# Ledger of designs, part 13: VHH binders against Extracellular exo-alpha-(1->5)-L-arabinofuranosidase ArbA (arbA)

Target 1, 316 residues: Extracellular exo-alpha-(1->5)-L-arabinofuranosidase ArbA (arbA), of Cellvibrio japonicus (p95470)
Amino acid sequence: KQVDVHDPVMTREGDTWYLFSTGPGITIYSSKDRVNWRYSDRAFGTEPTWAKRVSPSFDGHLWAPDIYQHKGLFYLYYSVSAFGKNTSAIGVTVNKTLNPASPDYRWEDKGIVIESVPQRDLWNAIDPAIIADDHGQVWMSFGSFWGGLKLFKLNDDLTRPAEPQEWHSIAKLERSVLMDDSQAGSAQIEAPFILRKGDYYYLFASWGLCCRKGDSTYHLVVGRSKQVTGPYLDKTGRDMNQGGGSLLIKGNKRWVGLGHNSAYTWDGKDYLVLHAYEAADNYLQKLKILNLHWDGEGWPQVDEKELDSYISQRLK
Key: E = the ipSAE of ESMFold2; O = the ipSAE of OpenDDE; V2 = 0.75 times the mean of E and O plus 0.25 times the DockQ between their complexes.

## First folded at step 5 (VHH; framework vhh_sonelokimab_d1)

Design v20 (from s1 with F107W; at its last look DockQ between E and O 0.37; V2 from the best seeds 0.00; counts 0 for: pae O 8.8 > 2, unsure alone 63.7 < 65)
Fold by OpenDDE, look of step 6:
Structure v20 (fold): chain B 316 residues (1-316), chain A 123 residues (1-123)
Amino acid sequence: as target 1 above (316 residues)
Amino acid sequence: DVQLVESGGGLVQPGGSLRLSCAASGRTFSSYVVGWFRQAPGKEREFIGAISGSGESIYYAVSEKGRFTISRDNSKNTLYLQMNSLRPEDTAVYYCAADQYWGKYSWGDSDYWGQGTLVTVSS
């Protein structure tokens, strides 16, 4: 049985890999080989106490985690929201270790990092991703739909925006200014993730619609910048903040709705981590770990055939 | 396709207990995350909790306040909700839901829903 994750992110502690997924309490899996995965824990046993205050229609699922290591601690960012609404917030919970057997193992919720409010904010506080720039400043990218993807500077504790606040728009698709600000609109962009590689920061984003089984249209686009704040340009030189984005992978008849990726360098190799819906299994979402290659111009490439060759195993 | 049928609802006195069941059709019950919702008259649907396919992961809303316990028996294709220390405010139609996804856009709008079973807590 394959691991059925959604919006996967991954990190390593010692010789153990840990995988985090959207879902009730944020499901955590562990692995020694990144193929065979076992259930490890959930970051939350109950919903955050503030969830219903932020999102009255919150349905119990915590969305789109990101895991970030900083000064010996693990920061797990997560989203509270509801479909089609930007009544949302990104929270963060912190642990000393990811090993549940450790006496130091304890998730301590630090609360809300940012909150989006309808009619006030033309952005949605979901899909956090953390990146440190070359100067050691840590940033959070996030967003979906509305005005697109945002980037802001985190404070030293990585729990709030830095003061004075510094924000950047890093990617967006066309949106009518006449559309009600409370509406998500048709700008189908979400799930930013930034990877530092070579001379550039690479911004990955998901275009299209997820979570619709065979009707999912998710696919990945990418742009790059020499500065973490952008502008991120695609292969043609178009700014992602002006609708730019170069297709990285779209999938095929067997694997559809590819997206919400993370990207990592592990032991000198680069990987793309994402979910895809498997046609042969009634479009159940599956974990995919693909090798990330680079062409002669420094653009990322993946082999679509690896969608068939990488098969996760969920072990009891 | 999965059909869900709730049962076990009824009238109970405050402080009482009730166990709801949700019977699922088909052979793929274990592949679904299943959970409970409730809707009181004039109120929005409220999430109670969910349990993973394997039963290893159980998640509760804060509102359950430790009084509710979710479990499943995959051999019987059945989801359970044990409710203790019931209160008048627990009066609602209780629904079970099933979804293959942990996805952010699916659970609240789950693939499959039961017809609901009424629980009335009254003296």
Scores: ipSAE 0.010, ipTM 0.278, lowest interface PAE 8.8, mean pLDDT 91
Fold by ESMFold2, look of step 6:
Structure v20 (fold): chain B 316 residues (1-316), chain A 123 residues (1-123)
Amino acid sequence: as target 1 above (316 residues)
Amino acid sequence: DVQLVESGGGLVQPGGSLRLSCAASGRTFSSYVVGWFRQAPGKEREFIGAISGSGESIYYAVSEKGRFTISRDNSKNTLYLQMNSLRPEDTAVYYCAADQYWGKYSWGDSDYWGQGTLVTVSS
């Protein structure tokens, strides 16, 4: 059986890799080799006290985690939301270690980082991803539909926006100005992730629709910028705030709806981590970890054949 | 492949208590997160809470503060919902569900659902 996962992010502690997924309380797996995975834990045993206020239909599933290691602590960001709504919030919980056997293992929730409110905000507070810039400032990217993807400075303890606040739009697709602010709209963009490579920050984004089995259109695009705040331009020089985005990878007959990636450099090599729906297995979502290569112009490439060759193993 | 059968529903007076059971089949029941839901006629299904496969962690909906407790006994493949201080607005069909895949956004058709047991709270 392969690892079922949505919105996969991962990190390493010692010789152990930890994988975090959307799911009840945020599902955590561990591995020594990034191929064979065991269930480790769930980050939440009780719902965040604010979850039902933000999303009245909250059912224990937390969405779209990101994991960030900073000054000896592990910051796990998570989202509370419901489909089709921007009544959402991103929270953060913190741990000193990811090893459940340690006496120091304890997730300590720090509450809401940001919250979106219909009619007040033309953005959706989900899909966090953390990036540090060249000056040591830590930023959160986020967003799904509505007015697209945003980036803001985090405060020193990484639990709230900095004061004074600094926010940037980093990518968006056309949204009719006649559309009611309460509606998600036609701008099918979400799930930002930023990777620093060489002189550039690379913004990955998911376009299309997840979660429709064989009808999923989810695929990954990329742009880059010399500044973490943008502008992020695609291969033709088009701004991602104006519909730019160069295709990185899309689904095929076997693997549908690829998206919500993270990206990492480990031991001198670069990797793209994502989920894919397997057509032959009822479109169940599967973990993929692919090699990320770079062409002579500095643009990322992925070999689609690796979708077939990387097969995770969920251990007993 | 897990089958779930709820029992323990019935008529109770306001202020009373009931314990619901959800009997489960399958060797791997202890690996599932299982949850309780309820649905009053004409209303949307309401999440009550869920419990991890080992029973080590429990999620409660805010509306159930202290009145309801969830537990499981993996040796009997059984999930429980203890309901105290019952009120007429607790009248509903109560369902249990087993979360088949942990990398999902919400409970849905891909999960295993019981048939439900009716709880009626009236004098």
Scores: ipSAE 0.286, ipTM 0.654, lowest interface PAE 3.8, mean pLDDT 88
Fold by ESMFold2-Fast, scan of step 5:
Structure v20 (fold): chain B 316 residues (1-316), chain A 123 residues (1-123)
Amino acid sequence: as target 1 above (316 residues)
Amino acid sequence: DVQLVESGGGLVQPGGSLRLSCAASGRTFSSYVVGWFRQAPGKEREFIGAISGSGESIYYAVSEKGRFTISRDNSKNTLYLQMNSLRPEDTAVYYCAADQYWGKYSWGDSDYWGQGTLVTVSS
């Protein structure tokens, strides 16, 4: 069987790759080759005690992790939310190692990083992704629907916003000013991820709808900036914070719902990691790792044929 | 395209145990995350826990505190909830639900809910 993932992110400890995805308690797999995967652990056996206070309609779903290694610790960010609401929070749990056999292995939840409150915030505190800038400052991008994708500066221990706080709007689609701020609206944009490459930060975003089987319209767009804070401009020079975004990859009749990517440079090669639903297999969500190529103007490209040729294997 | 039917509810004394079953029809059961919920009369639906399609990842509401155990048998297309040390406040209708995409949507958007089975904890 192939590995079942939604919202995949990866990191490496030593010679072992670790894959984190949406699942009960955040599912963790390990691999030596990024093709053959073995169940490792879950980050949470029990829901966060604060979840229902932040999100009264919370029904157990922990969404969309990101994993980040910093100064000898692994930081796992996760989302607590409810569908169609921005009563949400991003939390963080920390571990010294990802090896469950280590005596130092223990997930320690540090609680809430940020929360969104209806009527106060025209954004949704979900879909975190961590990026360090060229001066070593760490930032979190996040967001879904509402007023789009945001970026803020993290504090030194990566558990809270920095003081004084610094926030930026980095991407959005048009939303009617006449809509109530409590409504998600139809600005179908979420899941930011930023990769630093050469002189640029590249912002990837998922446009459209996931999670609707064959009716899923999820696809990836990209823009870039020389500053982590933006503006992120697409290939036509249009600001992503004003509806810009250049298509990177979209679904076809075999593969739909392509999105919620992460992106990495490993051993001098660049990769796009995402999920895709296989129509022939009841739209089951599958891990895809695609090579990122770069054109003559420094824009990322992927080969759609790798959707068929990358086949993960789940080991017992 | 999965249908869910709960069974095993009934009257039990405080401190007692009960095992609920949720039988799925269709051939896609192992592709779904499945979960247990309960709803007491006049109260909101409450999450109990969920289990991944393979059965390896299990996740519980904080209120269960080791009293409830979730398991599944994909060869029988069946989900189980083992309930121990039952209390009067556990009295509720218990529901199972199946979700193909555990991540972006709540169980309220799930296509597949059982009809429920009543558990009454009373002397």
Scores: ipSAE 0.739, ipTM 0.876, lowest interface PAE 1.3, mean pLDDT 91
ESMFold2 (binder alone), look of step 6: mean pLDDT 76; pTM 0.785

Design v37 (from s1 with K104Y Y105R S106T)
Fold by ESMFold2-Fast, scan of step 5:
Structure v37 (fold): chain B 316 residues (1-316), chain A 123 residues (1-123)
Amino acid sequence: as target 1 above (316 residues)
Amino acid sequence: DVQLVESGGGLVQPGGSLRLSCAASGRTFSSYVVGWFRQAPGKEREFIGAISGSGESIYYAVSEKGRFTISRDNSKNTLYLQMNSLRPEDTAVYYCAADQYWGYRTFGDSDYWGQGTLVTVSS
């Protein structure tokens, strides 16, 4: 009853859970229990009209969604890109409901939020994630490789950067100064996601390589800050924007390529949602929902043994 | 592993129609997401559309404006592209591609491609 997904994010409308993942048009699943998933819809039946202008090598797959509910609307952020290139953009499409049977159900594309251009930008406009701060301001974290992960303030409509613009570098790994700005480089970091818990914002990031089956090195690290803008410090006090990051979970012989997480608080319980490749099943990408626990110092912890269960979200 | 072989290309006049076929051999065809791409000389490969393993979900590039239809017949291990109202700018080598995972990020770097079939639209 487990679904095959890459880059999963979840939300709830009423008593129904919705799961969004990378794929042609963004794949949408629904569930009443977060265990048994069924195909619901795709957000796009036709590629965005601007996709090939931004990404000439675009091959139809929309990547790495995030779903955010704000003032009665669902905002679905998505990435248009090509492997190894920063010819990329994050777009947003909006719906009043996630129920395809509703008369109000219609995805309305609002276009490009941000675009990265080779040689101009030392960042990649993919892997969006939305976070509201303690003052009610909404921010987007994003990024992959190049100069690392960025955070910027969104406008009131959540469709564009705010004016005046406010940008922060929140995490990065060392990149060779000899690499051309058009090259992705060696800084294997992407897929930021920020969760607010107590007095802290926790920044999760995926280090290593996805998308190479058994050769994938993807694993999750974390840091935290009392301010959404950072600095995000790991358990040793090292800034994530200076190579810091504390290991949260790493693969084993059975589970490879663990990453691209989201994180949520639902019904008073905290969860980490990610994909993992099962070696025994030809490295097929599988949805994992893990209980997120907190140690005495307020750091998140997960039990890797929960990867072996389709109902891992019920273990505590 | 799956191997893909395109056929049905050739010379057509503007306004004409062609049906391309992509025959699959090897592992179970219905387990793969399959799609069509094209590449004109000196240009990057362009996505046309993709169809799910069951055939129930189809996703199209907007550039065809409803002129192209993708379908599959899993009993014959064959993918089809019906092309109508052909224009000179549709001149390209047409490729079919298969992806093991619906949600995997791209076709090409670890997936299966055919050798291509040439479509020329001219008088």
Scores: ipSAE 0.024, ipTM 0.492, lowest interface PAE 6.6, mean pLDDT 87

Design v38
Fold by ESMFold2-Fast, scan of step 5:
Formats: C-alpha cells, structure tokens, sequence
Structure v38 (fold): chain B 316 residues (1-316), chain A 124 residues (1-124)
C-alpha cells in the first residue's frame, strides 16, 4: 500500500527496499517492489538525549534523514532543530543491517556530527545528504536558509568533520547583509542532494517553502560540477552559490510542495525520489519515485505525468 | 479544520495515575500525526511524545519513556495519554497537537492544531 512521507530517502539490502522519512523517531518502511510498503521500525523510540541541550525549543521533531551504506554499516543521519532557529545539529545512528529479524539489528546513536549555533554560524545544521567523490572521500552536504547550502569533508568513520576541516559553500540565495545572523531570513533554499553521473556531480536543491499545504512553494532546481566541491553551475552557466539553479520540476494544480528529493542509480536506471502534496487528498504528502532521464547535454529531466502514479512508469 | 479538546486533568497524589483524553472534531483525524506536550507556569513547553496517523509509530521524550504511554482510537477520533508514577514535577497544563500526517519543518501556526489544555496537579 501507499505510504505518506515527508523528506524520503531509500536504500536496498538484498531484495528489500527501505524507506526513511521525517516523522516520529524517523519512520522506516520496507518493500519488496517499491509499490507496497509496510511499517518496519523507527530509528528512535526515544528522542536523542542531547537534543534539548542543542535546541532548547526542540519539540520532538526529527527531520530529514539520509541513509548511507559504508564498509558494512548503515549510517542514518538525522536533524534536530526548531522552526526559525539555527539551534540545530545533525546526528548519526548506525546499524549493521536494516532487517529487524536479524540478531545484529540495533540502532546505535553516535551523537552529533555538526552543530550550528546562532550568531556564530550563518548556516543551519539540518538536511544532511552524503556523497562519495571519485577519489573515495565521503562528504556531507546540508543546510537551510541563512547563508545557504554547505559541503564538508567527513572523517574516516563518518561521524564528524575530517581534520584538517574542509568546507565549501555550494548554493545560496540572496540574503540581506543588514539582517541579524540569528534570523533565518528570506533565502528559501534547503535540502541539498548530490548525485554523481558520468563526468558530473549534480546538486539538487529545494527552493521555496514546504509545509504550508496549498500555499507551499517548494520546487526542485539543479546544477552540476565536475568537482564535488563545486562550483555548481546551472544550464545558463550561473553559479548556484550566486543564485543559480535550473528548474527540474515544480507543482501544478494536483501536486503541490514538490521537494526534498534524493536520487539514485538502481540496476542501471536513474531515479528521483521526493514527496508531493496531493491537492485532491487534503494536501497529504505522497511518496513519488520518478524516472530520471538525461538530455543530449547531460542534464536530468523528469516526466511530470509520472506524478500521477505511485511509482515511475517505464516507457521505452 | 481539526479542533482538539483535552480532558481528564485534575488533582492526583504523588505515585498516582491519570489518563488524559484529546477529542478531535473534523473530518480526517486518522490523517494526522498527533502528540502530547506540557507546560508548567514560567517554564518552556516540553514535548512528551507523538504517534503516527495509523498508530504504528510511537516516539517519546527521554524523561517520559516508561511512565507515560500514548495511544489513539481513530474510530472515536481520540488520542490518549496514560500517566503512571506521577511526581510533583509533572504538574503542568497538558496540550495535544495535530499535524497532517508528518512533522513539517515550517508548519508552526499553519499545519499544527492545538487544544486549549488540561491542568494536572500532582500534590499531596
């Protein structure tokens, strides 16, 4: 059956697909066919013990996971935050398997990867996504509002920034220089995800506002770079770190608030995974898995008609 | 379009138990993630726990795990909080809240619906 999700990410272990989303404790679903989903587990039955120390206004919401398989372990990254504040942290919890029936199944929280502090940081430590570069180095992209989206190099065990630290600003929208650094501002950009394809890294970002039902303005833009660190340029050659971004998909009368994508290559085919709010169903968030196609210049494309199906249609 | 009304609060002795109810009106209660919060006078609002629309996923604040249990009955449009082993520090106004089948990042004041609250006093 269909599942209602926000900020979906997926992985596969053996013949089983696993779906992770924003929700109580980070909700996990499993499927054999990516069509019929069943509840599997939550990553947290209890909030992280450090959450209220980092985010005094924390109200129990765990946001925006990413799942990454590395050297025999599954790394689940998650966000602890509160609306309008950058009193935030990205944490990581680890498991040897995603199969709840395995004797090796248990989530072990490794704590904070990075923390943003108001007035110290002009960024928000939420919306993590993991990417390995062509030299095998693992990086985290993240961010929301403030000074935009950032990328930093992870250490060998993927639990903290590498030493020496390496940071890059990869995408941002205009922000007033007169605005206090503690304010989120109007730079409506978040939810980076990077897919490596051919000679390029493709940076996807969600522009606009989620989470406002029919008033949501969320939509996806893309840029690309031959280096994981950027610059990520859109189709016109404009740097995403200077307001660039080429539209990939936006809402229509039926589907609103499209965003917070992940992207994958499975069995030689490329997919975009996102949520969309169905206007006819009281703006309830739906899982969408769309085929990613590539034009003659190597840019990603999606078919908006695939939004009308639960899974991507396979046209020849 | 959902309205929430809490009930079941009152005076209870330390070590006692209370069951709070949150009655929802409106057409689509089973589409909402619902949760419990509390606020003592002069203190910040605290998260207690949340339950998914289907009831399958339940998640608690650290301090409430084991003493408090959240459940829902979608046929009655009602959310429950069972509180056991109550302590004087549990004295607070208890609120229920509903969000449309997810916890949104920017849904404050827009997607969230709140009840008026019910007072729980733990005192001998």
Amino acid sequence: as target 1 above (316 residues)
Amino acid sequence: DVQLVESGGGLVQPGGSLRLSCAASGRTFSSYVVGWFRQAPGKEREFIGAISGSGESIYYAVSEKGRFTISRDNSKNTLYLQMNSLRPEDTAVYYCAADQSYWGKYSFGDSDYWGQGTLVTVSS
Scores: ipSAE 0.410, ipTM 0.729, lowest interface PAE 3.4, mean pLDDT 87

Design v39
Fold by ESMFold2-Fast, scan of step 5:
Structure v39 (fold): chain B 316 residues (1-316), chain A 124 residues (1-124)
Amino acid sequence: as target 1 above (316 residues)
Amino acid sequence: DVQLVESGGGLVQPGGSLRLSCAASGRTFSSYVVGWFRQAPGKEREFIGAISGSGESIYYAVSEKGRFTISRDNSKNTLYLQMNSLRPEDTAVYYCAADQYWGKYGSFGDSDYWGQGTLVTVSS
């Protein structure tokens, strides 16, 4: 059976790969080869105590993690939200190791990093992704629908926004001014992830709709900037914060709902990690790891044939 | 493509135990995240916990910590809720639910399945 994931992110500790995804308590898998996966753990056995205060319609689902190693700790960011709402927050829990057999293994929740409140905020505090800039400053990108994707500077402990705060709008699609601020709207953009390669930061975003089986329209776009704060320009020179975005990969007859990527450089090679729904398997969400290549102008490329040839295996 | 039917509810005294079952029909039960909810008279529906398709990941609401245990048997297409140390405030109709995506905008929405509910009464 293949690994069932939504919103996958990865890291490595020693020679072991760890995969984190949306799931009960944030599902964690481990692998020695990035193909054969074994259930490792969940980060939460119970919901965060603040979840229902932030999200009154919260029904227990923890979404869209990111994992980041910093100064001897693993930081796991997670989203608390409800379908179609921006009553949301990104929280963070930390661990010294990802190995459940270690005596040092213990997830310690540090609470809320940022919260979105309807009518106050024209953004949704979900889909975190961490990026360190070329000066060692750590930033969080995040967002879904509403007014688009944002980036802010994290404090030294990576648990809240820095003081003084620094915020940037990095990508958005047009939103009708006639829509109430409480409505998600038609600006179908979410799941930012930033990868630094050479002189550029590359911003990946998911356009369209996930979570609709065969009606899902999710696909990936990209832009780049020499500064982590943007502007992120697509291949035509259009700012992603003005509706720009160059297509990286989209669905086909077999694979639908391609999105929520992460991207990594491991052992000198670059990878794109995402989920895709297999039409022939009732649109079940599956892990995909694709090689990320670069063209003569420094733009990322993927081989769509790897959607068919990469097959994850769930052990036992 | 899942139909859910709960069973095992009834009258139990405080401190007692009860095991609820949720029988699923239709193909692909093992592909669904399944969970338990309850609704007490005059209150909103409350999340109890959820279990992944493989059964390896289980997640609980803070309010049920240590008293309730969720499990599943995919060979029997059945979800279970073991309830121990029951209290009068546990009196509610208990529902099982199945969700293909336990992800973004997939919180037991339009494509999800709900059972009809089973009544649990905790009373002296």
Scores: ipSAE 0.180, ipTM 0.616, lowest interface PAE 5.6, mean pLDDT 89

Design v40
Fold by ESMFold2-Fast, scan of step 5:
Structure v40 (fold): chain B 316 residues (1-316), chain A 125 residues (1-125)
Amino acid sequence: as target 1 above (316 residues)
Amino acid sequence: DVQLVESGGGLVQPGGSLRLSCAASGRTFSSYVVGWFRQAPGKEREFIGAISGSGESIYYAVSEKGRFTISRDNSKNTLYLQMNSLRPEDTAVYYCAADQSYWGKYTSFGDSDYWGQGTLVTVSS
C-alpha cells in the first residue's frame, strides 16, 4: 500500500527520514530511503487544551504541520481551525529527537504562536512554514484565503512573533472589499513554503481548492525574491502579492489536487514533496517526492512523469 | 462509498461500562480515518476521538482521555468505542463518522463524508 498523506513535510535525523502529515494527532512516518515508510508516532495523543478556546467549532482535526530543526531542537508547528472559519491558531510543540526509542524523546507543547480572530484579522492562522534568512533570522509564512499569505519575524525561541513585530504580505489573490471579513471568500490561495536557493528565496503556494476529490483544482505556483520579505515576482515580473504566480505543476486525468508542497535540498539534490489524489484509486491522497530541477534562468521545474514513477511503500 | 451503523447503546448505571460498535459496509474500511462523536440533549455535537486507517494513530478529545478507548478491526470492518466509569453527563446519542483520508485544510470531522444514524446511551440509576 502507498503512504496516505495530506500536507506532507519532512526532515532528517541521522540516517532516518521523518514524514509529518495532517492526521490524528499529526501522523509521523519514518524511512531509511524515502520510499519504504513505517509508522513512527503521532505528536499528540490528546487535543491541545487551548484548542476549543481559540476555535469553538474545533472538532479534533489538526492540520498542515511544518517541522524545523534549530539549535538542537525539533519544532513542530501545527494548525487548529474549523472549516470555513478564521477562528484559528498555529501552535508549536518541541522535541529533542525524533527517535521514539531515545530516552530524550518527548513532545512538549509550547502553546499558541499566533491566532487569527474574525473581524480583527483578514487572514487565517493556518498552514505554517518556517524559513531562516541568510542573516540567521527565522520567519514564519502562513495563511489561507481571506487576504492571502503573510510572513512574520519569529522571536529568538521560535514560539511567538518577535518584539517589535515585523509583518509582510507576500502573496494574495483578489478579494472583494465588500465581502464580510468573517467569510473566507474566493481568493483561493494557501500553503506557502519558502526555499532558499543561491541568491533567491522561492515562494511556493497552492492555488485552487483541495479536498473535493475529483472536483479539486489545487495546483502549485512559484515566485522569487532576493529578500525573504519579498516582493516575490513570478516569471513575468508580476508581484505575487498582486496576483502573480508562475505555474510549477498541475493535475491531469490521473493525478488531481496536487498541492501543499514542501521543498528541500538533500545531499546536493533538490526535491519537491507534495500530496496528489489518484483518480483510479478513489482520489486517495498519496505521497509524491519529485526531483526539482532548475532552468537556465534559475526557475524550478519538475517532471510530471515522476508522479507515475515515484511509488511509496507503507510497511506493516 | 461506505455506510455506517452504530450499535451497543442502552441504559447503564453510573460507574458501568459499555462497548459501542460501528459496522461499515461498502468500500475498503481500512482506507478511512474513523471517529466517534456524541450529542447530549440541548448541546452541540462534540468530538470524542479518531483512529487512523491502519489503527496505529489514535487521538482523543482532552475531556475523554483515560475513560474511553477507540479501536478498530479492519478484518471485520468495525470501529469500537470502549466506555468505562460512565457518568450521567455521558448520556448522549453517539455517532461514528468516516473520512476518506481527506484530512485537508477545509475538511474537518464535522464535514466527514459518512455518518451513522447514532446510538443512544443513557447513564442513569
Scores: ipSAE 0.281, ipTM 0.659, lowest interface PAE 5.0, mean pLDDT 88

Design v41
Fold by ESMFold2-Fast, scan of step 5:
Structure v41 (fold): chain B 316 residues (1-316), chain A 122 residues (1-122)
Amino acid sequence: as target 1 above (316 residues)
Amino acid sequence: DVQLVESGGGLVQPGGSLRLSCAASGRTFSSYVVGWFRQAPGKEREFIGAISGSGESIYYAVSEKGRFTISRDNSKNTLYLQMNSLRPEDTAVYYCAADQYWKYSFGDSDYWGQGTLVTVSS
């Protein structure tokens, strides 16, 4: 069966696909074909013990996961936050397998990776995504609103920033200097995800607003760099850290709120994974898996017609 | 569009049990994450727990795991909270809330009920 998701990410263990999304304890689905999904588990049955200390207005949901396999372990990154606040943290929980029937199956929370504190930080510690560079160094991109999207180098066990720390600003929209640092502001950018393809790293970002039914303005933009650290330039050569971004896909009358993508190469084919709200179904959030194509200049393209076909998700 | 109405509140003795119901009207109730919150006199609103649209994923606040159980019946458009071993500290107005997009936060939930009062006293 098809599932209703927000902020989807995927991975594979053996012949089984696993889908992770925003929800109670981070909802996990499994599938043999990427079309028919069944509930598998949640990563947390009880909220993290540190959540309300970091985010006093935390209302129980864990947001915007990313899943990364490294040296025999699965690392699940998750966000603890409250709407409109940057009292936030990205945490990580680890498992040896994603199969709930295995005797080795156990999510072990490793705690906070990074946190944002109002007035100290002009960024929001949510929406993590993991990327390994061409030298095997692992990085986390993250961020929402405020001063934009950031990238930092992870330590060897992928649970904390590396020491010495290395941070880069990779994308932002203009924020008024007259706005208090505690306010999210109007710089509507979040949910970075980086895919390496050929000579380039491609940075995807969601511009606009999610979570408003037919009033959602969410859409995807892209830029690229030969270095994981940037600068990420759009098709016109404009730096994404200076307001650049080339449109990849936006909504139409049937599908709105398109965003929060991940992107993958599976079995030699490239895919874009995102959510979209179906207007005819009360703006219910739907999983979309689209084929990712490349033009003659190496820019990603998607076929919007694939949004209308359940069969387009049959990518096994 | 969803309308939520809580019921089942009342006076109960310490150590007693109580079951709250939240009746939903409107379209596609099964597509909403729904949950329970409470607000005690003089305190901030507190998260109790939430349940996915299918009912298969349930998530609790640390303090509530073991005493409170959340369930739903989509055929009856109803959410439940079973409360056991009640204490005077559980005295509060209990609210149900529904969120279509799974981003559940104070002031972010799509729909809220009007609340039902639970008083734990001898």
Scores: ipSAE 0.516, ipTM 0.795, lowest interface PAE 3.0, mean pLDDT 89

